# Designs tried in a protein design chat: VH-VL binders against Protein ULTRAPETALA 1 (ULT1). Part 2

Target 1, 237 residues: Protein ULTRAPETALA 1 (ULT1), of Arabidopsis thaliana (Mouse-ear cress) (q8gza8)
Amino acid sequence: MANNEGEMQCGSMLFKQEELQEMSGVNVGGDYVEVMCGCTSHRYGDAVARLRVFPTGDLEITCECTPGCDEDKLTPAAFEKHSGRETARKWKNNVWVIIGGEKVPLSKTVLLKYYNESSKKCSRSNRSQGAKVCHRDEFVGCNDCGKERRFRLRSRDECRLHHNAMGDPNWKCSDFPYDKITCEEEEERGSRKVYRGCTRSPSCKGCTSCVCFGCELCRFSECTCQTCVDFTSNVKA

## First folded at step 12 (VH-VL)

Design V5
Fold by ESMFold2, look of step 14:
Structure V5 (fold): chain C 237 residues (1-237), chain A 122 residues (1-122), chain B 107 residues (1-107)
Amino acid sequence: as target 1 above (237 residues)
Amino acid sequence: QITLKESGPTLVKPTQTLTLTCTFSGFSLSTSGVGVSWIRQPPGKALEWLALIYWDDDKYNNPSLKSRLTVTKDTSKNQVVLTMTNMDPVDTATYYCAHSYEDDSGYYFDYWGQGTLVTVSS
Amino acid sequence: DIQMTQSPSSLSTSVGDRVTITCRASQGISNYLAWYQQKPGKAPKLLIYAASTLQSGVASRFSGSGSGTDFTFTISSLQPEDVATYFCQQYDSYPLTFGQGTKLEIK
């Protein structure tokens, strides 16, 4: 019989190789991708484990934290709790993977792609339009010291703050809208600059089809800057 | 559209057990990332978080009331139930249930029921 | 437990004025802070989460800032409908805790 298994789901089909670059412990299984992960407790240090990502949106963690540990197939939330972390449940931020030698929260990686798609399908029936936009954080450089400051781009107002800062040729650390800071504050860690969450993937909803790079969340029809004018023109065409 | 509604007795006697039901629509507790909390507000006082139950049945109670509180869910009925034992006049408050959706920032309460005033008096 | 201390406990100001309310946590809570508005006899309404992110459908005159222990809530131009009590809430650690509230009145 001919080798016709073209509809087999393979772990290598879950993510592009570029999306997994420099990530520690990558193992591609038959229908999953596995990576090294962990969670840090101030009292107990790092709990180390392996995270499996499935096309169904399921996430499974096998803990390697202690000798004789009988933990198997934990959810990320259960793993966070098992690690002894004292804070409230925030596993997307508190469970990390290693990218380029640095700890990176799951929320800033592409590893939640299928989980987010599954959650969207389950919750879409009654939710209002405007499901959460997965947008990369952006950085603005200080004119005085050259340090870059992180802007979160989760709301239209946050995107406006970033847009206005990019248009200010004299922008300084003291102009940072989220906190009162000076040029003496430490710059963002390098790993958080390199692996910033939302990629140029189909899951980055507002940015996928515009040649001028942007979406309705981060561009403004009332703005006269060339970038917003070009985006508005291209979207209308 | 997400809505929540609290139901149960409005007057209880000291030492009795209070049972409140939160009936909701516009979401399901089988949906990944969803949680429901109980919060109370004594007349003229600050809000006090009581309990939280997640979609995966993980649950947390305020430690100051831990032995008095039980929270359960019935996903098929779209209900969350709070049971609070040994009621005392200081427990007189408006009781709310509230929805939250888990994201990378943790839990805050984006939709609330209208609340039900429970008076504890002999 | 993380104690949330708001200042001031009440204030009275004029329509169009800028209003500032502060909230201080007894220990670091990163940016895990929300702000709520509560009208008399009503449930709280979420205005801001993650210290600075405006909830959908909330007017742009509301804003928030801060990280760690010190947080600020601002109304840039006070409107008559903003008469309410405002609460901060931390969600860094259980138990989840609220500030005591700031009662805002219009002169």
Scores: ipSAE 0.270, ipTM 0.651, lowest interface PAE 4.3, mean pLDDT 79
Fold by OpenDDE, look of step 14:
Structure V5 (fold): chain C 237 residues (1-237), chain A 122 residues (1-122), chain B 107 residues (1-107)
Amino acid sequence: as target 1 above (237 residues)
Amino acid sequence: QITLKESGPTLVKPTQTLTLTCTFSGFSLSTSGVGVSWIRQPPGKALEWLALIYWDDDKYNNPSLKSRLTVTKDTSKNQVVLTMTNMDPVDTATYYCAHSYEDDSGYYFDYWGQGTLVTVSS
Amino acid sequence: DIQMTQSPSSLSTSVGDRVTITCRASQGISNYLAWYQQKPGKAPKLLIYAASTLQSGVASRFSGSGSGTDFTFTISSLQPEDVATYFCQQYDSYPLTFGQGTKLEIK
């Protein structure tokens, strides 16, 4: 009896099955979740495509609008434009997925859970250096101590541990000891540290309301020479 | 702090080409979601949007002036340049550059330059 | 193009009064509307976006409402520093367009 321990695809951890069950065209890849998406043009009708969601927050759209369409790996904004929609760029609202047979804008779905504007830069910069798979760290709260525990998701085993933790409503850190989350530890999403009571990082990593400046030479969004500010914070000043 | 500043000639002759530069700080046009627009305002009149350039080099021009407008960016210099050809006295206006950010449904202008008055006269 | 029509073109009121300015779009623009304040010789300042969201740092006496085609900008209690021209702007579709402005003065 070959224990087909099904290779827990890291993509399976991105969303709960319950979150995706009503979505059309769901495919769980190794490191992404794919769904059917589309954009409606008043002039041209519906352009249909496949949306891939990555743990990094990257979104890639492969267009299936017409036979022979060669558009691959489009951004949602590019796809919106490609669809011939004449409205201003509002891809979060204009790009839809099918849920329960209805068109639902991306903004009203869980699919943008990992989306961050800064992640786009990471994917481009990492393509030139060896495919360092940008692994997203995940956090699970302990039901005993209430502390969040870090899951690095750098290996299959780590992914499995995270999956098991997420699947257990009574998960305790004693079951799977992981590193305590501290403010000094590097965080893939530096902006998330603020939710832990840490000082605000100048990095826009994981911040959807941040703009960055500086370090135009390296073109690396996470470069230490780049400064990021939350534009909502600047408005208060 | 986000700041924008318009620079260029304040006097242009009819039929000449206007070139304005927007120099900005506090943000980068390499950041996803960022856009810079040009807006003008004739004296005592309403605001008119001219052009928009995004971080991904996507560009939009006002159709009424499309043939006359070119917008470009130099991300390394934090600059956006507007070129407008065949200037006419009717084009006399204060020209502004402004910042927008897409993630907040941001085709509104949250930060503005001070504006530069461009007079078109013989 | 989406035309934005403001009403009134000018208004003179007293300090402490409630001020109401309306903006009508020629077509539905959902809530993709912003309001700006422009003082003489200055650049416009964003006050409200998404029709009703107050920009950070803006006084709470300013508010916006509406959706679709009809929008309202309100100053609950007019202050002397509120003397300015106010503009609405739609960002539903290109070209982005502004209202003609409402000049607000104090009697």
Scores: ipSAE 0.396, ipTM 0.725, lowest interface PAE 1.6, mean pLDDT 82

## First folded at step 14 (VH-VL; from W1 with light chain S30E A50D S93H)

Design W5
Fold by ESMFold2, fold request of step 16:
Structure W5 (fold): chain C 237 residues (1-237), chain A 122 residues (1-122), chain B 107 residues (1-107)
Amino acid sequence: as target 1 above (237 residues)
Amino acid sequence: QITLKESGPTLVKPTQTLTLTCTFSGFSLRTSGVGVSWIRQPPGKALEWLALIYWDDDKYNNPSLKSRLTVTKDTSKNQVVLTMTNMDPVDTATYYCAHSYESDSGYYFDYWGQGTLVTVSS
Amino acid sequence: DIQMTQSPSSLSTSVGDRVTITCRASQGIENYLAWYQQKPGKAPKLLIYDASTLQSGVASRFSGSGSGTDFTFTISSLQPEDVATYFCQQYDHYPLTFGQGTKLEIK
């Protein structure tokens, strides 16, 4: 089964027809959906514009502020400020669209679907932090029952917990660092054991940091990286 | 884990310019929706919001201090800098930087630095 | 500017008691209000946002309610570790403003 919770499975489609029903100003382009939007200022009234939603998560607002000016491509936050809204920045609640004749804030519509997905992805994968690398998850087997438990390797501390566990030949479910569990807890089903995060960098040549930052070989006892070898050996000493 | 740390001088003289740096980790100002604020707390008194800078370089200053405050960011260094001119003994306070992620309701401060006490002595 | 007035300014009560602190805004702020806890020598910690939503990792004995101008913060059963000063903060308008605080002590 391709979808067991009703998630959208459309290839090039951004929204189902019923998701856009009764919205004013809908124009479905080749790679965007456009709708009429606005923002209300108590002092200046309604500022009206067109919102374009892209599969990348980008949101563009074109204000029709004057007949003779070039169209201005604004973010929703810039549009909120442009409208003269007196309140603090809250564009998800202050920018509205018209559905069935009523003003509906963006936060209560499907239109933020791709923005929310993109923001979540960008926050996790942003390179600007240098040290934050999303390592693939790893599994450690219980010596007593044989069940495997998922370890996250997203920080130096979490990588250390994993290497400590791999260095213990008698590791058991009760040694699991993230929750108090026993062998009684059910194992993740094999079909759900999806590795997440990046694969080992092909440029990894025994660097002191590769235990924590992306080399599968450096995270296990068979890794030639000195940090992994030392950790495994020292845990057993 | 999100962390912030304030750094800069702890003693300044009246009329001098204060420069404080907020250095942070666990988040980036490249991330849509992220903002960093400066807040101060005079000894035994209420917190006072000073300034906010968003990831898209949008900025807001407290109007009562607007001509005295400049806030800037260096995204590559994970830093936000507050500059406050013409310091006065009444500006003696603990200065905090704080993180927020834009929610649909606006901004509140979910992570704070430990704070740095700045004393202005005449 | 929106003025935030807390009541009481100080209170002393016993472990296990119900604690109630109020916060009044000088104009309507809908539900754009947060509550913070500040222990001596520490930075504030966010407890409640959007007037009533509990921040992740915060004990369930803390709660908030209200909208418009009148807001209430409650500790259902006071614990010794709850000794602190509590602040409300509005984020409906700039400048963002805080209440003067309520100092909570165990008697």
Scores: ipSAE 0.320, ipTM 0.700, lowest interface PAE 3.6, mean pLDDT 76
Fold by OpenDDE, look of step 15:
Structure W5 (fold): chain C 237 residues (1-237), chain A 122 residues (1-122), chain B 107 residues (1-107)
Amino acid sequence: as target 1 above (237 residues)
Amino acid sequence: QITLKESGPTLVKPTQTLTLTCTFSGFSLRTSGVGVSWIRQPPGKALEWLALIYWDDDKYNNPSLKSRLTVTKDTSKNQVVLTMTNMDPVDTATYYCAHSYESDSGYYFDYWGQGTLVTVSS
Amino acid sequence: DIQMTQSPSSLSTSVGDRVTITCRASQGIENYLAWYQQKPGKAPKLLIYDASTLQSGVASRFSGSGSGTDFTFTISSLQPEDVATYFCQQYDHYPLTFGQGTKLEIK
């Protein structure tokens, strides 16, 4: 029983002390770094929050805009929306942290160094372009209950399941072949959803447990989707 | 491959409600970061953005038409529906749906439907 | 609303010529600007985003520059297939807005 204890990088290793020294509200957790963040609305003023940065590249924001605000574990985009920002959605620019007493957009900080955009890009186009292979866990919403369910991408079969689920507009919890997941089961807590395994982030050193079957590109010879057919046809040509 | 296709009536009477459906493939509105917009273009005129719906059901309408516009999504059908009330001949245009995806820089339209010409006439 | 003003409204040039189109925003939009090509009877096609980033699969003869309020779209060497109307679009603020378009023709 090989305890694949994925070495959770300690939050203290995520950033150099010098990188965080001038940031306000720095707290180093067990597996994250937390900083004070905010978003400014011309109408509502500053919404202040706490941003957690995980080694997986996930970002989690807990809002403190008002006493009693119940908004927890927000994505930066969700927080931007919650803040009432009037601009178009661009949270990397709109969400700021305090560095040396000044508001600095996240995009201009080191805090996004682990943020894996590649996983999101994989969802853009089935086009064979040099898209970074996504090999982290993914979530698919159930058509019946609306809950997001985790798909592990650690084996070919698991990847196949995810592929099939993504291709099925009517996918539901009961469609899991091996996992007896029902719509009655609680949704995975946001705190756990951030743990998605290997993300091929810049910190990834080539995890042997990662399955690299081409992100959303199907690599199954038996797949009959048009993308796979086209791919196979082009390879033979 | 990402594809979008607009469907609905091509002829609408004044004061009637237009309902257009965008059916898409190659992406899902279950995917974080995905958005679908409606844009229209009167014949020989500029493009006008109408509405946007995101995967998280966040919606934005053009303020100039806000009271007339409703956008909804059916993720199970890969469809986005635009409803526009009180149609007028001035609303005669080619209506497009377009895909956008969350990026560091914001939302632009990387894939478009072919468009559907809607004529408002008595 | 952010108004996008393109110049010129129309342009007629020769094959091989350098083409320059400008887009001015009524307020600063940083680099949140896209350029589209629209051929007659077709949907717009994205060419440039973030003011200067070339969309994948787009020819290298197309380029964009600018920041703030003033933006430039350039075709280094005009080709016959480039006959189209070109639009700028800002995505800094809602509502998203387009320029009025520049019709490009070949002499």
Scores: ipSAE 0.530, ipTM 0.790, lowest interface PAE 1.3, mean pLDDT 84
Fold by OpenDDE, fold request of step 16:
Structure W5 (fold): chain C 237 residues (1-237), chain A 122 residues (1-122), chain B 107 residues (1-107)
Amino acid sequence: as target 1 above (237 residues)
Amino acid sequence: QITLKESGPTLVKPTQTLTLTCTFSGFSLRTSGVGVSWIRQPPGKALEWLALIYWDDDKYNNPSLKSRLTVTKDTSKNQVVLTMTNMDPVDTATYYCAHSYESDSGYYFDYWGQGTLVTVSS
Amino acid sequence: DIQMTQSPSSLSTSVGDRVTITCRASQGIENYLAWYQQKPGKAPKLLIYDASTLQSGVASRFSGSGSGTDFTFTISSLQPEDVATYFCQQYDHYPLTFGQGTKLEIK
């Protein structure tokens, strides 16, 4: 039982004080750094929010755009959408923080340090033939309730479950074999939904979560999904 | 393997409504980050993006055709439907549906259907 | 709308030659640019995204560079199978827009 006690990096250790001193609305939490952020819509103006940066690379945004806004723990992409931004989705450039009194895109700040590191690790792992699950969790929507459910993709079994879910047009919450997830359970908050994952491109050779249905590249030779079954049955010896 | 296939009428009369269906496999619109777009190409001309629908039902239409375009999805059937009203001979083109995935950087099309030629003629 | 202008519109070169195609955006689009290859009667195929990232499974003779408004697509050594029309596409702003295309032929 390797106690991977992931050293809970205290929020105070995430960034140097000099890196944060000119940023507006800085709060150092137990395991995060919080700063004031925003997104500008040409139609609606500035949506102001609070951005939390975690050592894991996770980013959470609590919106303060209007009194009574209940949007909490949004992903930057979700916040961008919520702000009414009219341009293509590019939250790294569209979400800004205030540094020295000026709006600075997240992409030009140190705040994405952990996010980028986590992303690079995933990208490098995709290049290495090694079975290291480097992709973030994936989500599949329930056919019955429409809620998105998390697949961790950290084990072969989890990858198989995700594969099966993706191959099943009628997949529903109750189809989870281990987690008794019901349609009555609340959907994970947007902030917890990491949409970064495998494009599921057939050319993806290094991704443990990348499964091709009904082809020789399929990771699961004994897959019971209809596509795989059909493929196997139709393969002329 | 990701595959997309366009289906619908290949001949439409002027002023009529075009309905095209994109049926796909190898991915799901239940997957976060997935989008399906419609793109058309008149014979011998450039590509024109028409519409995009995301897994979260967010939709974008080309403003030049916005009033004429409707895109919907049936996740259970792995289908995306494009409706285009008031068709004109100028709308004669090969219509493609394409897969996109929301990466850190935006929306390019990594997989395409074979396309279907739609002719608008009286 | 962001206008994408390709140059040249057509090109005829010899096998083994270096091919260079340029794409200019009417405004800055950072690196939100993709390149496609379209063979006659076929759908476009993605070659490059994010201005310079080669799509998986694409030959290494293809490359892209540039940022902002000016982009370059290069084939280091032209092969017979590379005869096609090439398109750039921006995805910085809606509507997504394509260049007019460059038709590449072999002499």
Scores: ipSAE 0.470, ipTM 0.766, lowest interface PAE 1.5, mean pLDDT 84
Fold by ESMFold2, fold request of step 16:
Structure W5 (fold): chain C 237 residues (1-237), chain A 122 residues (1-122), chain B 107 residues (1-107)
Amino acid sequence: as target 1 above (237 residues)
Amino acid sequence: QITLKESGPTLVKPTQTLTLTCTFSGFSLRTSGVGVSWIRQPPGKALEWLALIYWDDDKYNNPSLKSRLTVTKDTSKNQVVLTMTNMDPVDTATYYCAHSYESDSGYYFDYWGQGTLVTVSS
Amino acid sequence: DIQMTQSPSSLSTSVGDRVTITCRASQGIENYLAWYQQKPGKAPKLLIYDASTLQSGVASRFSGSGSGTDFTFTISSLQPEDVATYFCQQYDHYPLTFGQGTKLEIK
């Protein structure tokens, strides 16, 4: 199978051997990697199972502690519930694997790689999630009152909203797409405007270009503004 | 941008069944990790969590109200519906729906609807 | 059920002052605690999650600390726009539960 994004890979190509080092119960199948996993309950102790990771992002768990041999394939959340753990649903933290003899939560392992990638493809609004490219928040000023309103540029749709607002010479607070507001709504204080939604890191640069020329998140082939039209088409001198 | 809006009756009589609809945009309940909750706030009182439905149809109800609550979703319409039976004047409250996205640490409510006041009175 | 007890129930203080609100859980909840701000007539707004992590877009004057059963919310320098009711919420166990709130006013 070709080794590129979106194509099916065999199980041996899902993770490098270094990524699986010291994990217990590793078994590489035709289109999955399987590892031993578990979930701990103060009342019932450890529930032990086998986790299969697929290139599609699917996760399947077969519990070994169930009576008999007739156990359904479980999602990680169902397995957490099946284990009798007393807490609220937090399977990424409560389901563990064994690495170097120690219980390690799934959230701290590479095993969620394909699950997380699949979730990003399905969700365009991933504000609380890390992304490869972070576009900082921007502000648009109201034509009537001069107040600035924060636009979050984390998805193509949000970048489009900002792009359209910047192109509207008559943009007003009432045109704000995230909430129904008027010019009466309080403007953010200047000290709060310095926070642009990036991580606190010297490497947080955000997208530095217009939405028509920036990173993949900011480019729109379907946009009809002159800048995007010129970008997608050759223009004669 | 994630938005949620509650809709339904604002006045009900005791013993009637309340049905509230949460209509949302900016996310889908087909997306892994997403959940929607119902929370209410009686006037001047603390918030009370009622129910939660996850993208994979896993559901949790507040045990104190379990027999009275039904939560369902319609992913094609971007809606979550709360049904609460046998309403009583003590159930008078502002009802909110709220979004949560699965994080490593669990679920808290990062986006809320504006709320709808439901008054239960004879 | 895990009961969340906030202190004080109300507080009046001056612009620029440090504000401290506490929240106590009836049993250990590790760090699975959030803080919300609610202005009159509005829905709650998430400020802090995991006891100490600021939500995106929240001013750095807000902070949280604690683990286990005792948690603290702090506004380092009170601003006029911070007049609101503040709630804690645990998400370690179902049912998810909230504190009764602390109403913050400016003298």
Scores: ipSAE 0.275, ipTM 0.668, lowest interface PAE 4.1, mean pLDDT 78

